# Designs tried in a protein design chat: VH-VL binders against q10081. Part 16

Target 1, 150 residues: q10081
Amino acid sequence: MSNLEFVYKYFNSLDVKELYDIYLLRTNVFVVEQKCAYPEVDEIDLKCGHLMLRNANGKLVAYARLIPEQQQTVRIGRVVVDPDERKNGYGRKLMLQALETSKQEFSSSKTFVLSSQEYAQPLYRSVGFKKCSDAYLEDGIPHVEMRLEL
Below, E stands for the ipSAE of ESMFold2; O stands for the ipSAE of OpenDDE; V2 stands for 0.75 times the mean of E and O plus 0.25 times the DockQ between their complexes.

## First folded at step 4 (VH-VL)

Design s6 (framework fv_temelimab)
Fold by ESMFold2-Fast, scan of step 4:
Structure s6 (fold): chain C 150 residues (1-150), chain A 121 residues (1-121), chain B 106 residues (1-106)
Amino acid sequence: as target 1 above (150 residues)
Amino acid sequence: QVQLVQSGAEVKKPGSSVKVSCKASGYTFTDYYMHWVRQAPGQGLEWIGAIDPSDSYTAYNQKFKGRATITADKSTSTAYMELSSLRSEDTAVYYCARGYEDIADVPFDYWGQGTLVTVSS
Amino acid sequence: QIQLTQSPSSLSASVGDRVTITCSASQSISYMYWYQQKPGKAPKAWIYAASSLQSGVPSRFSGSGSGTDYTLTISSLQPEDFATYYCQQYSSYPLTFGGGTKVEIK
């Protein structure tokens, strides 16, 4: 079946190539492209779930991490789409799968949260998120907190 | 194919209001933001605001807050921009533009043809 | 509000020339976007996310940028490239555009 494939794993279950693919994609987007000085790799990576979207050729085209915060809340972070693969709707497909995977892996989850740059709000709103804070600075870049309640 | 078709040119007197429409076709209207941008003759582009048609959430440039009202009608896939208390400096071509839903993409991937609003008496 | 300053406001060039347009932001932004506008027409999306070409844009166009400074380059100007180019930031509301750079024939 040569189509899009979703793979979800906790850190300890990632193989070496998956780990390489994830950090390469995240670094290329958040550090190189977006010029963010934030430490990209953090200890949360060791304690959260990693959602990967691969294309028919096995390339990692989109990624997000799923962080259980409170008993019913999941934070979706590090949402990224490969720059060469934009305009394919992969961001929306990733977000819909992130919600589905979170419901299965964190069965009591009713609230989903994320920190969004202002331009990314339309993507998150398209899957049900709504702004729930005033703008704040994260590494000098304006962000808003967004929430989805089931 | 995606198309945004705007209403025709308007001539208005100072102090009046104008309401420009933008009818969308070729995509799911509620999946994308609709933005409004204006351009005075011989000048650059100025963002007025945007609406999420799925829940009518709006964002405005503070310069236009209180005078501009952006609305959307899901049943007709039409967005509207109403500008009140018109002044001569509001003379401009007004554009609607679709905001793409994916992150790190062009925010205005399709544009309407523009509506010329002339304010004079 | 993030102010975008484009330089130059206009330039005269000949077919085959290399053209460079710059856009400087008053604060750091994540992504810069570029639009091409011809007289009497709506703007067209041209370059997104600083360096990615919109479908149908010729390979002679390129975008680059870091921090507050971004550039649009045309490696070998063609007759159809004479237009006004605008940069735009989509990092913070209100969304803002540069003043435009008009590329005119010599």
Scores: ipSAE 0.211, ipTM 0.731, lowest interface PAE 4.5, mean pLDDT 86

Design s60 (framework fv_temelimab)
Fold by ESMFold2-Fast, scan of step 4:
Structure s60 (fold): chain C 150 residues (1-150), chain A 123 residues (1-123), chain B 106 residues (1-106)
Amino acid sequence: as target 1 above (150 residues)
Amino acid sequence: QVQLVQSGAEVKKPGSSVKVSCKASGYTFTDYYMHWVRQAPGQGLEWIGAIDPSDSYTAYNQKFKGRATITADKSTSTAYMELSSLRSEDTAVYYCARGGYEDSLYYGPFDYWGQGTLVTVSS
Amino acid sequence: QIQLTQSPSSLSASVGDRVTITCSASQSISYMYWYQQKPGKAPKAWIYAASSLQSGVPSRFSGSGSGTDYTLTISSLQPEDFATYYCQQYSSYPLTFGGGTKVEIK
């Protein structure tokens, strides 16, 4: 199946099935697979946009949230690809769509930022992000801030 | 078949430099990081650094104090590691290894390794 | 830099024994890998993401752990399992390996 669908919604426009899919995917990757100790669900979910990538069968295969910040900046977070669906290039497709969707939804956006675990940097560099901080710890896990300017 | 083929053994004098090559085949060279790891005789594994061949981004172990330089040539699918100001303690087998990841949201292990290049530093 | 401490540094066991190797990290890590290395050979990827076996690795091997503590277990040691096993983290640069555990069969 070559047909993929991107869907972008704010929290109050998500139906209950979409909410279920999003939290299931995020929990399975960040909590179960990656063993991150962070509270996975947070108040930012209520105020940001949610980008979903579904396959032809309607399965949620990749996800990211888009958070508008100060100074024409968008923060991209909670970037995940379903473990059963890796090797399909979905992470890169998701990131490219996140940039495009941000331009449409936040027309004044000039800067994109994200906090990357050190191992994940190659994905973000492949779409133009550059490291802009030294390593720092979030709940004991090393991260690096990355930035892309239009 | 994925293969990483390294250049042959080298004998170097203290203070000189060595440049080891690693030629990749059987996969898209720019899709994977190439890492360099060394192992002194009877000792454990020590990570030197890595390169992303797609954009030449490099990461280094600061222990090498800028002595290591890692490069990649996309046209020949070959990675290089140059180590300068050689000392006797740099005597080791040097390995290149492919760091696998599909979407860069998680790494795979170093799933394929070169055969190793013995570098001996002696007067 | 994240330090990985393996214990024991060496062990000797009989065929059929259960063997457990431990790797402790100085900080929480997202991914732990294990490598098997036989004398004169390059290391082989053995276990990835703490618990997933590489293709071709016998089912007597298993990995477990999270945060700072990880283990590699061999449920029934075989002669071909003689090797040095290394843990490795890739959560933070510089990437680091444990000191290795040499497994010798009696």
Scores: ipSAE 0.039, ipTM 0.641, lowest interface PAE 5.4, mean pLDDT 85

Design s61 (framework fv_temelimab; at its last look DockQ between E and O 0.03; V2 from the best seeds 0.00; counts 0 for: pae E 9.6 > 2, placed apart)
Fold by OpenDDE, look of step 5:
Structure s61 (fold): chain C 150 residues (1-150), chain A 122 residues (1-122), chain B 106 residues (1-106)
Amino acid sequence: as target 1 above (150 residues)
Amino acid sequence: QVQLVQSGAEVKKPGSSVKVSCKASGYTFTDYYMHWVRQAPGQGLEWIGAIDPSDSYTAYNQKFKGRATITADKSTSTAYMELSSLRSEDTAVYYCARDYWDTFGEYYFDYWGQGTLVTVSS
Amino acid sequence: QIQLTQSPSSLSASVGDRVTITCSASQSISYMYWYQQKPGKAPKAWIYAASSLQSGVPSRFSGSGSGTDYTLTISSLQPEDFATYYCQQYSSYPLTFGGGTKVEIK
């Protein structure tokens, strides 16, 4: 079958290696690659779900947070694909799985929202998200709010 | 031109397995998901699963409870759907369908194979 | 999974008639897709993103809708339009289809 594996866990269920891999990937991309110093690790990590995509070698190639909010809303955050793996379509796979996992974990979920870096909009549009705000700066990086109603 | 050509009709006994092929041409095989959909006689359409030929990532309808296996051979641009533990209810025409998408977020099954009839009978 | 209910399941109409097919989703979806299928043939992409016609589809066809309710309309039915039409959602796995609407000759 597939040489890829999705794993969804809440923070308390993550093992040390999983947590390490997540933080390594996130910091390498959001902090180092994007040259943005900010509190990357935050308290939301303790309260949200963590969606991990690993390849056949066990490497974490993509990741996202699923954050339940009020009014049957789920926020998808920290969407990241390993820089060496970005040509493999993992982003779309991740988003489709994120929506499915959200519906499983949060059965009443109706609205999905995310803050997209401007250049990343096509990825989210490909799965039905629509821009619902003007551009704004988040930690010095241009973003737009996107929404999907399901 | 895009073409999806499927293997011929199959007659199988209950409990056996069937493997249907779908050869793609006219486009880059690894750039698009390939889906499998079936249609029982006189009935509607049912999604089985999909594969990304670029890395063999798969998604399945849980209804099949692991009986369905979708694979792809990049070297021959051919997708496969294998269904095991066949039952009479599995009698249907099985279709492969390409998942087209663009940068504007529009995706749908734009091309279909001609279908493969699989008959399961004792 | 998202359930799609088409109405009607079948209808009889004459050439020149206005035909309306509806598809209702059990929950809100991003877009609805429509396919046309003739007997013994594979489905054909017909309408995508609720209202966009596939290349080659006559302008007498139209699609509309949002949220949970979508419609396919044929303004003036032609002989080649007699077929079964299916709606489909691509909002989440598993992908699902409506039960189909067979458009028959009266």
Scores: ipSAE 0.012, ipTM 0.594, lowest interface PAE 8.5, mean pLDDT 91
Fold by ESMFold2-Fast, scan of step 4:
Structure s61 (fold): chain C 150 residues (1-150), chain A 122 residues (1-122), chain B 106 residues (1-106)
Amino acid sequence: as target 1 above (150 residues)
Amino acid sequence: QVQLVQSGAEVKKPGSSVKVSCKASGYTFTDYYMHWVRQAPGQGLEWIGAIDPSDSYTAYNQKFKGRATITADKSTSTAYMELSSLRSEDTAVYYCARDYWDTFGEYYFDYWGQGTLVTVSS
Amino acid sequence: QIQLTQSPSSLSASVGDRVTITCSASQSISYMYWYQQKPGKAPKAWIYAASSLQSGVPSRFSGSGSGTDYTLTISSLQPEDFATYYCQQYSSYPLTFGGGTKVEIK
């Protein structure tokens, strides 16, 4: 198989090339591909951890941010896989690593939460998340809150 | 290899119920969602609902809520769709389809059953 | 629910022609999917994530689009391409399909 590497850093530890790669990937998927015309870059980026999956050539192929919240809870957001790298299982691999990295970085983590577009639920259910809210609108797009405990 | 084999054609009277089966083989049944889609003669495709066989979680098209019941039997790797209070407009070919979801953008019905014709007539 | 409108509902073309069919969503969606259905057969996965070809789909097929407007193109129509093509959104429940575009060879 290909030689894959996970890298986890808080904002202040990111170099300019990593920051460029992250925003390029997020913008290409969420803004350009999905046409979600909401502010992609926000102040939470300055206060959370950034999980990167790179291939053997150093290309950023998948990404998620890990946001520590109150009561031993971690929120996982901005989950994205490069469009050219689909069909490689990277989304599931990324989610499993996000849980593992959260346990290492936030040793008391017991609860994981995320806001999922309705269609994306199968990915998150595959790693143990379950729906815990009715559908709600985020910028006109239906979402549900999902939760994983222990 | 992956196969989805559905039960045979049925003729039903208005007001009755029909239960269509879809037997899966060639993969781990609990690792994939199973969807149900119908197609009336000469018409397009209409989504009925889906089940996660691992925990029996279901999602339904509101149009069919209260009439459609989707279930799965892990021991036989078989999914079922039961539709009650049948009317003539329920005459259609009913398909089961496996939901492939590996990453974002890959949520598609990669394998389909052969279809089951359900005819509702008096 | 998200409505998908396909245009045209049917078309006839000659072998070698370029064929374009469109699918418009009533609101912005994350991804569009396409299925090919031949007469008397179940639908077959054809294009996923707007532009990615399913394994075994000939390279003369392509998909494009984003937001509300998506297109399936056949660069050089072949006899085996006679079929009805359906678009599908997987962004919101209920999942919905377009009305289909029947491609007939003259």
Scores: ipSAE 0.288, ipTM 0.742, lowest interface PAE 3.7, mean pLDDT 87
Fold by ESMFold2, look of step 5:
Structure s61 (fold): chain C 150 residues (1-150), chain A 122 residues (1-122), chain B 106 residues (1-106)
Amino acid sequence: as target 1 above (150 residues)
Amino acid sequence: QVQLVQSGAEVKKPGSSVKVSCKASGYTFTDYYMHWVRQAPGQGLEWIGAIDPSDSYTAYNQKFKGRATITADKSTSTAYMELSSLRSEDTAVYYCARDYWDTFGEYYFDYWGQGTLVTVSS
Amino acid sequence: QIQLTQSPSSLSASVGDRVTITCSASQSISYMYWYQQKPGKAPKAWIYAASSLQSGVPSRFSGSGSGTDYTLTISSLQPEDFATYYCQQYSSYPLTFGGGTKVEIK
């Protein structure tokens, strides 16, 4: 058996410690490590699903949020792996589970989308996403839109 | 185990072309970009370009655009780099390299082919 | 494109010496990557994400830096460390390498 456990909850089902763990991981990576001053916590968190990967010790090692959108689409965002847990393949495992969970929780979904930093594309390609835009700047950092169609 | 095996050395005349192959094994070929890098004798490393084997998207160093063509054959797990209009300064060892990636800040070339010497002389 | 300036281009050192190699980028980058190349061989990944050692790299190696200025340090040079070291950026295409630093036994 895997030493890993996925936990999926809609916002209102999170307990306070889960919310703390999510925001600690997200801010440590997206704000502190990446040196990007932007509103990391936003209102989308209140109305989306939160996918957590915990290791055998209960530590939150990876996270993504699943945002239902129009046209049978789910946006996957805030994809993050704990810096101390890198090199374990958790990014790919998280993305595979995000797709499976989205199909289960949003059963009419046919399209998955995300915005990838330009150099991060290989992760998303490894689970079936394809680039669908030219590069654009987001907070001064090159990004591309990526899509996966069922 | 991941392995990249390249085609053998080539001797070419100026103005001709060369096509170097890189056979991948030990991983899912379409999950990783394949890059091409060359090294002239006694010189440093120079990036030529890359391909996403899943959809054939390519990116090129502008220096080689118009002369380099990078392709991939999913059925044989083989990447190719063709360089046309060869000049003596194209004499180099040509490497294929797999783009290792993991989430955020872990992008580098983790496996390299053994190199293919291309010599351009008359 | 992002130019990487690596210094020194070569150095001679004795076993046991502390060796420092620098790499400066023409623009700020997220992370610097380092490769070791021995004669006649393909490069090997050595340091990734500026400061993380690849598996099997001895702890006498370290990497540091941020923004435009990065350093690879060998705290006590060993015979197997004589090689050429290259820095590399992966922030934007075209991907670029430093000119290399050849480390030789004195």
Scores: ipSAE 0.006, ipTM 0.582, lowest interface PAE 9.6, mean pLDDT 87
ESMFold2 (binder alone), look of step 5: mean pLDDT 91; pTM 0.934

Design s62 (framework fv_temelimab)
Fold by ESMFold2-Fast, scan of step 4:
Structure s62 (fold): chain C 150 residues (1-150), chain A 121 residues (1-121), chain B 106 residues (1-106)
Amino acid sequence: as target 1 above (150 residues)
Amino acid sequence: QVQLVQSGAEVKKPGSSVKVSCKASGYTFTDYYMHWVRQAPGQGLEWIGAIDPSDSYTAYNQKFKGRATITADKSTSTAYMELSSLRSEDTAVYYCARGYWDSLEYPFDYWGQGTLVTVSS
Amino acid sequence: QIQLTQSPSSLSASVGDRVTITCSASQSISYMYWYQQKPGKAPKAWIYAASSLQSGVPSRFSGSGSGTDYTLTISSLQPEDFATYYCQQYSSYPLTFGGGTKVEIK
């Protein structure tokens, strides 16, 4: 039995526990695990949607934010899976749901973009994304831009 | 049970080519990347490249680009690595390894047994 | 390409010893992986995402580190642990391995 639940909310609809869970997960992965120099929490968090994947116990196991951009484009960012929950296929499930949720929440969205760490490309390619740039450094970590057209 | 079974040892002359196979079983072949890694006698590990069997997308180490060709046959769940213009320096054990692509990371969680390729005159 | 330097290249140790192997990257990386290889055998995934043990790996093994510096530690060396250990980065193509650390019986 799958007891996984997807929850999507804008910032002002998040309760205190959801906000705590999101920033704890993001900080543990992007700051503690990856030691990024730049602040993890930013102003975009206030303007975008937050997609949460929870297990039966209510634990936040995966997360992504959905950022509406110009030209019917949605940027998917801060894609993260709880380190204790990796190798469960949650990253792929999260990405498929991110695409579906974006189509529902951002009418007329036809282009999806993301900045991928190089090692993560296989995950994004598995749901239809293709590399559309050469490698570049973001916070000292190699990334490539990826795009999916509807 | 996940298994990767590679073709047998090869002895090749300089200037020829070799094609090593890796037959996968115990999982959905198109759900994972297949990587190729080699190891010269007494030396370390060197990544050659990878293929996404679902659409035949390939990525190569620039050192091998133009000489290595990685392919996959979905009907037989088999990946192949062909290396052309062989030199004595290409003598190595060649491994296939599965990448766990359905997470944010893709460790090489299962490896083939290895195929020894010897290049000699 | 990201270069990985392992130290030491080899070490001699006795059963029961604490063994520490280091891996330094030429630039910051997101994740480090470790593989164990015994003579004549394929490498085995040993530690992933810097600190997580692969299924079946004994708890005497641990991984730590972030950024450019990573460590594999064996708290109490056992006879079956004598092997070569390789680190690998998954941050950038081409994927690269360290030169290996051979753990030999004293």
Scores: ipSAE 0.093, ipTM 0.705, lowest interface PAE 5.5, mean pLDDT 86

Design s63 (framework fv_ponezumab)
Fold by ESMFold2-Fast, scan of step 4:
Structure s63 (fold): chain C 150 residues (1-150), chain A 121 residues (1-121), chain B 112 residues (1-112)
Amino acid sequence: as target 1 above (150 residues)
Amino acid sequence: QVQLVQSGAEVKKPGASVKVSCKASGYTFDSYYIHWVRQAPGQGLEWMGRINPSGGSTSYAPRLQDRVTMTRDTSTSTVYMELSSLRSEDTAVYYCARDEYQWLEYYFDYWGQGTTVTVSS
Amino acid sequence: DVVMTQSPLSLPVTLGQPASISCKSSQSLVYSDGNTYLNWFQQRPGQSPRRLIYKVSNRDSGVPDRFSGSGSGTDFTLKISRVEAEDVGVYYCMQGTHWPLTFGQGTRLEIK
């Protein structure tokens, strides 16, 4: 396949261009496309890891943040794929790499969790996640909690 | 028993770099984060940054980000903190300290003995 | 940065009497997970700091029950029910909720 690159960094290791690319991608998907009115940027960004998928031209095509939680659990959040790049399987590649990166960065991780919007559930099921809650509203959008145990 | 053992005292000139080591023993090295905290004479504690020994990922205090580098050597269970472009205000005791959990919610359950760094003109 | 303010900065106490140290933060220390990451440390003269309390009120193993932590939001207290000679030193509060991690100025506890 093409020359794809995964990069994982904590907030303080991000350079200005990486930070710009992350927030541009997240804003275009969550605010512009999904029309969420709540603040996209939060304090968790300062404490978590940031997983970036870049193409051969250095373009950020997919992103997720990895949030270490209690009980050897990693929460995967802010999962986005560039709208122009969605037919390339990058979402699945990103999720598989998120699990691999979590094993490398958080050696004791055993459980992965995420809050999934309705449309995204097939992506997460494809990499092994299963629903573990009833539907609930988060910022007015239907979600379910999903879990993967290793 | 958990121990963090640091390298000995250093005297440096302004503009130089210093590299302090912290050798861990008594636990699984790659399962716990290591932080660096410093204390100027007669002053309080200042957080400098942390490293995850498992993957080597780091986070630094914004004020020190352009001068501090943290690394580790898994073969010797040792973490290093290098501070460059030293100034007289960098004179301090430098401590390494471990998180109780790899997760970012419990801080500083064990501390090294400290390393005195003196920057003199 | 979150500013942590301790009072008093100097605390002379008679042996056997209680002591209380206040710690106030410039912002709420409640994290998005519902936990409050406020810790207390003791530094005896010439020694490394030692954690006494984590997450507001939880005592570390080996810490005497005469030490207790309390508080919520932005206002926290460390109490020593009866001060003993070995309690001499500087006490620091620390917040872990906001990056970067920040400490209070320290409170020096002395026996008068």
Scores: ipSAE 0.000, ipTM 0.498, lowest interface PAE 15.4, mean pLDDT 85

Design s7 (framework fv_temelimab)
Fold by ESMFold2-Fast, scan of step 4:
Structure s7 (fold): chain C 150 residues (1-150), chain A 121 residues (1-121), chain B 106 residues (1-106)
Amino acid sequence: as target 1 above (150 residues)
Amino acid sequence: QVQLVQSGAEVKKPGSSVKVSCKASGYTFTDYYMHWVRQAPGQGLEWIGAIDPSDSYTAYNQKFKGRATITADKSTSTAYMELSSLRSEDTAVYYCARGYEDYAMVPFDYWGQGTLVTVSS
Amino acid sequence: QIQLTQSPSSLSASVGDRVTITCSASQSISYMYWYQQKPGKAPKAWIYAASSLQSGVPSRFSGSGSGTDYTLTISSLQPEDFATYYCQQYSSYPLTFGGGTKVEIK
């Protein structure tokens, strides 16, 4: 049985186990799997919302952070799906929930943006994002900016 | 079972066009990108471009921009790659290949059998 | 355009040998992918995310690497392993492949 749960919290509302789960997943994907030796934890974590997807066993299987920006814009970042859980549709499910959660938490939001590595573009396009920049380097890795207008 | 079945071999004259088809089955056609890759005889692999069948968004290798046109027909779950202004250097096996949309780990997890296009001068 | 350089372009080896193939990218990438291709056939996905084996790939195969340098290793070469191996990046358009490494029987 698939019993999936979405949980959304700002940093100050996260408990110790949620913090452990979030940083373990982010570190295992961005640092260990992608092998990038860059600071993963940053000050934005203290100021944004954290969206968690858990499976029936309570395991954190996907995560994204929602960053409210100026001009009715929300930036979605640190999108990650547990390597053992990929190809289960969790990334798409997470992105759809990120949009819905943003509408609930940031009622004036009309524009969603994110910085995407090339391999991740199909995921973001599947939920309506479109490329809106040429390729640029972020931490030495090629990225493109993507945007969704409501 | 996931299958990608391509159209048969073609022999074309320089300056003409060729349109290769790739019929998908065994999965939801609009959930995955379809890529096109070619391989000249005895040579390596070269990416031509891709299409998102859900909205017909396309991306092209600039080397083929203006000559390659990639399309998709949702009703038949078929992708097409048309290459115009053919030159003898376009002689190659052309492959379609599926790309995962959900945090793709491997860009091309299933491949068509290939279509040999021969351009005779 | 990200250039991928494979070394060697070809090698001759005997059954039971350890074979190592390298792939170097002109700039840092997040993931490297490897494909096996036998004559007259389409490439087959072999290793993804630098080190994960595709279903059905024998455990004698392994992948490693990060940033710009990646390696595919066969610990004990078997007759069915004679093929051409290609690396590929998905970090930037256009997507690019290495030139291939042909593993031939000695």
Scores: ipSAE 0.071, ipTM 0.703, lowest interface PAE 5.6, mean pLDDT 86

Design s8 (framework fv_temelimab)
Fold by ESMFold2-Fast, scan of step 4:
Structure s8 (fold): chain C 150 residues (1-150), chain A 121 residues (1-121), chain B 106 residues (1-106)
Amino acid sequence: as target 1 above (150 residues)
Amino acid sequence: QVQLVQSGAEVKKPGSSVKVSCKASGYTFTDYYMHWVRQAPGQGLEWIGAIDPSDSYTAYNQKFKGRATITADKSTSTAYMELSSLRSEDTAVYYCARGYEDWAMYPFDYWGQGTLVTVSS
Amino acid sequence: QIQLTQSPSSLSASVGDRVTITCSASQSISYMYWYQQKPGKAPKAWIYAASSLQSGVPSRFSGSGSGTDYTLTISSLQPEDFATYYCQQYSSYPLTFGGGTKVEIK
């Protein structure tokens, strides 16, 4: 929708309201809804970029973090869509924007990777990711590593 | 209007195969997975498998692996489920259902009307 | 394979009653989904992501739960609510459904 806005910032460029919105959304999805057992907030947050999708009212409706890794690789993590905003296609829009933003911010990037919960694989496949590992447990939840080459 | 329209009822002999179709309209066919679910008369729901029409990726319930084949034709916006080596216990209503895979997964929000497959000797 | 156990298998209730249906998973899951099915009809999406109502679902319905235990509640049963309700998990393939709870008139 034309009234949607993507905003990308490194951690130190986030203002207080953006930081609050990010942790509120992540906590409500990963901790409250999914009951993730391990700490949601980690040191990686301080060293990576944060992609925000806001609606026409300025509400944070989707989010992902972009982590530059070695060998021209970017890891996409903490992908969330606000529970009240599901069925709007925001997850797919977010992933497509994450790829574009990563190319702009990490210009030498050739490879994108992520750790996907089993149910989320179809979202990531829809934007070109392919499974590249056997299933493994991360915090007790089945995951697979997925990869996209430019 | 989103619609999933399935092929008509079939009566099949044991050992034969059946191929059920599901024609989608009212949305971009390749943006959604198509799932197949069956229900024996008076019983509950059982997931057979799914296809991503954009790249033909499939996932199957192991119970049906080797007997079920799910395909999709993008040019006609039609998904198919073929079940081989039919037995009497395969008598069921077979449904197609649309799934939108987002980070916070959507339910099967639209279903076909169902196709009754009767396996009789 | 994640097993889903619904209780009760059936219940008899009157218009205006509070009805609670439970669904228990054999292992922790991220999301639970609920479907309503009326005789001779395809199932209809009813509640998704444990607690979100599908568009058009009356506000007397609610869902709750996390981990292994989930519930669907109808605060004041209406005639159109008599149906079979199925829970479903999306955390792992194969996708699985509960055995269903038939809500019957008394």
Scores: ipSAE 0.102, ipTM 0.706, lowest interface PAE 5.0, mean pLDDT 87

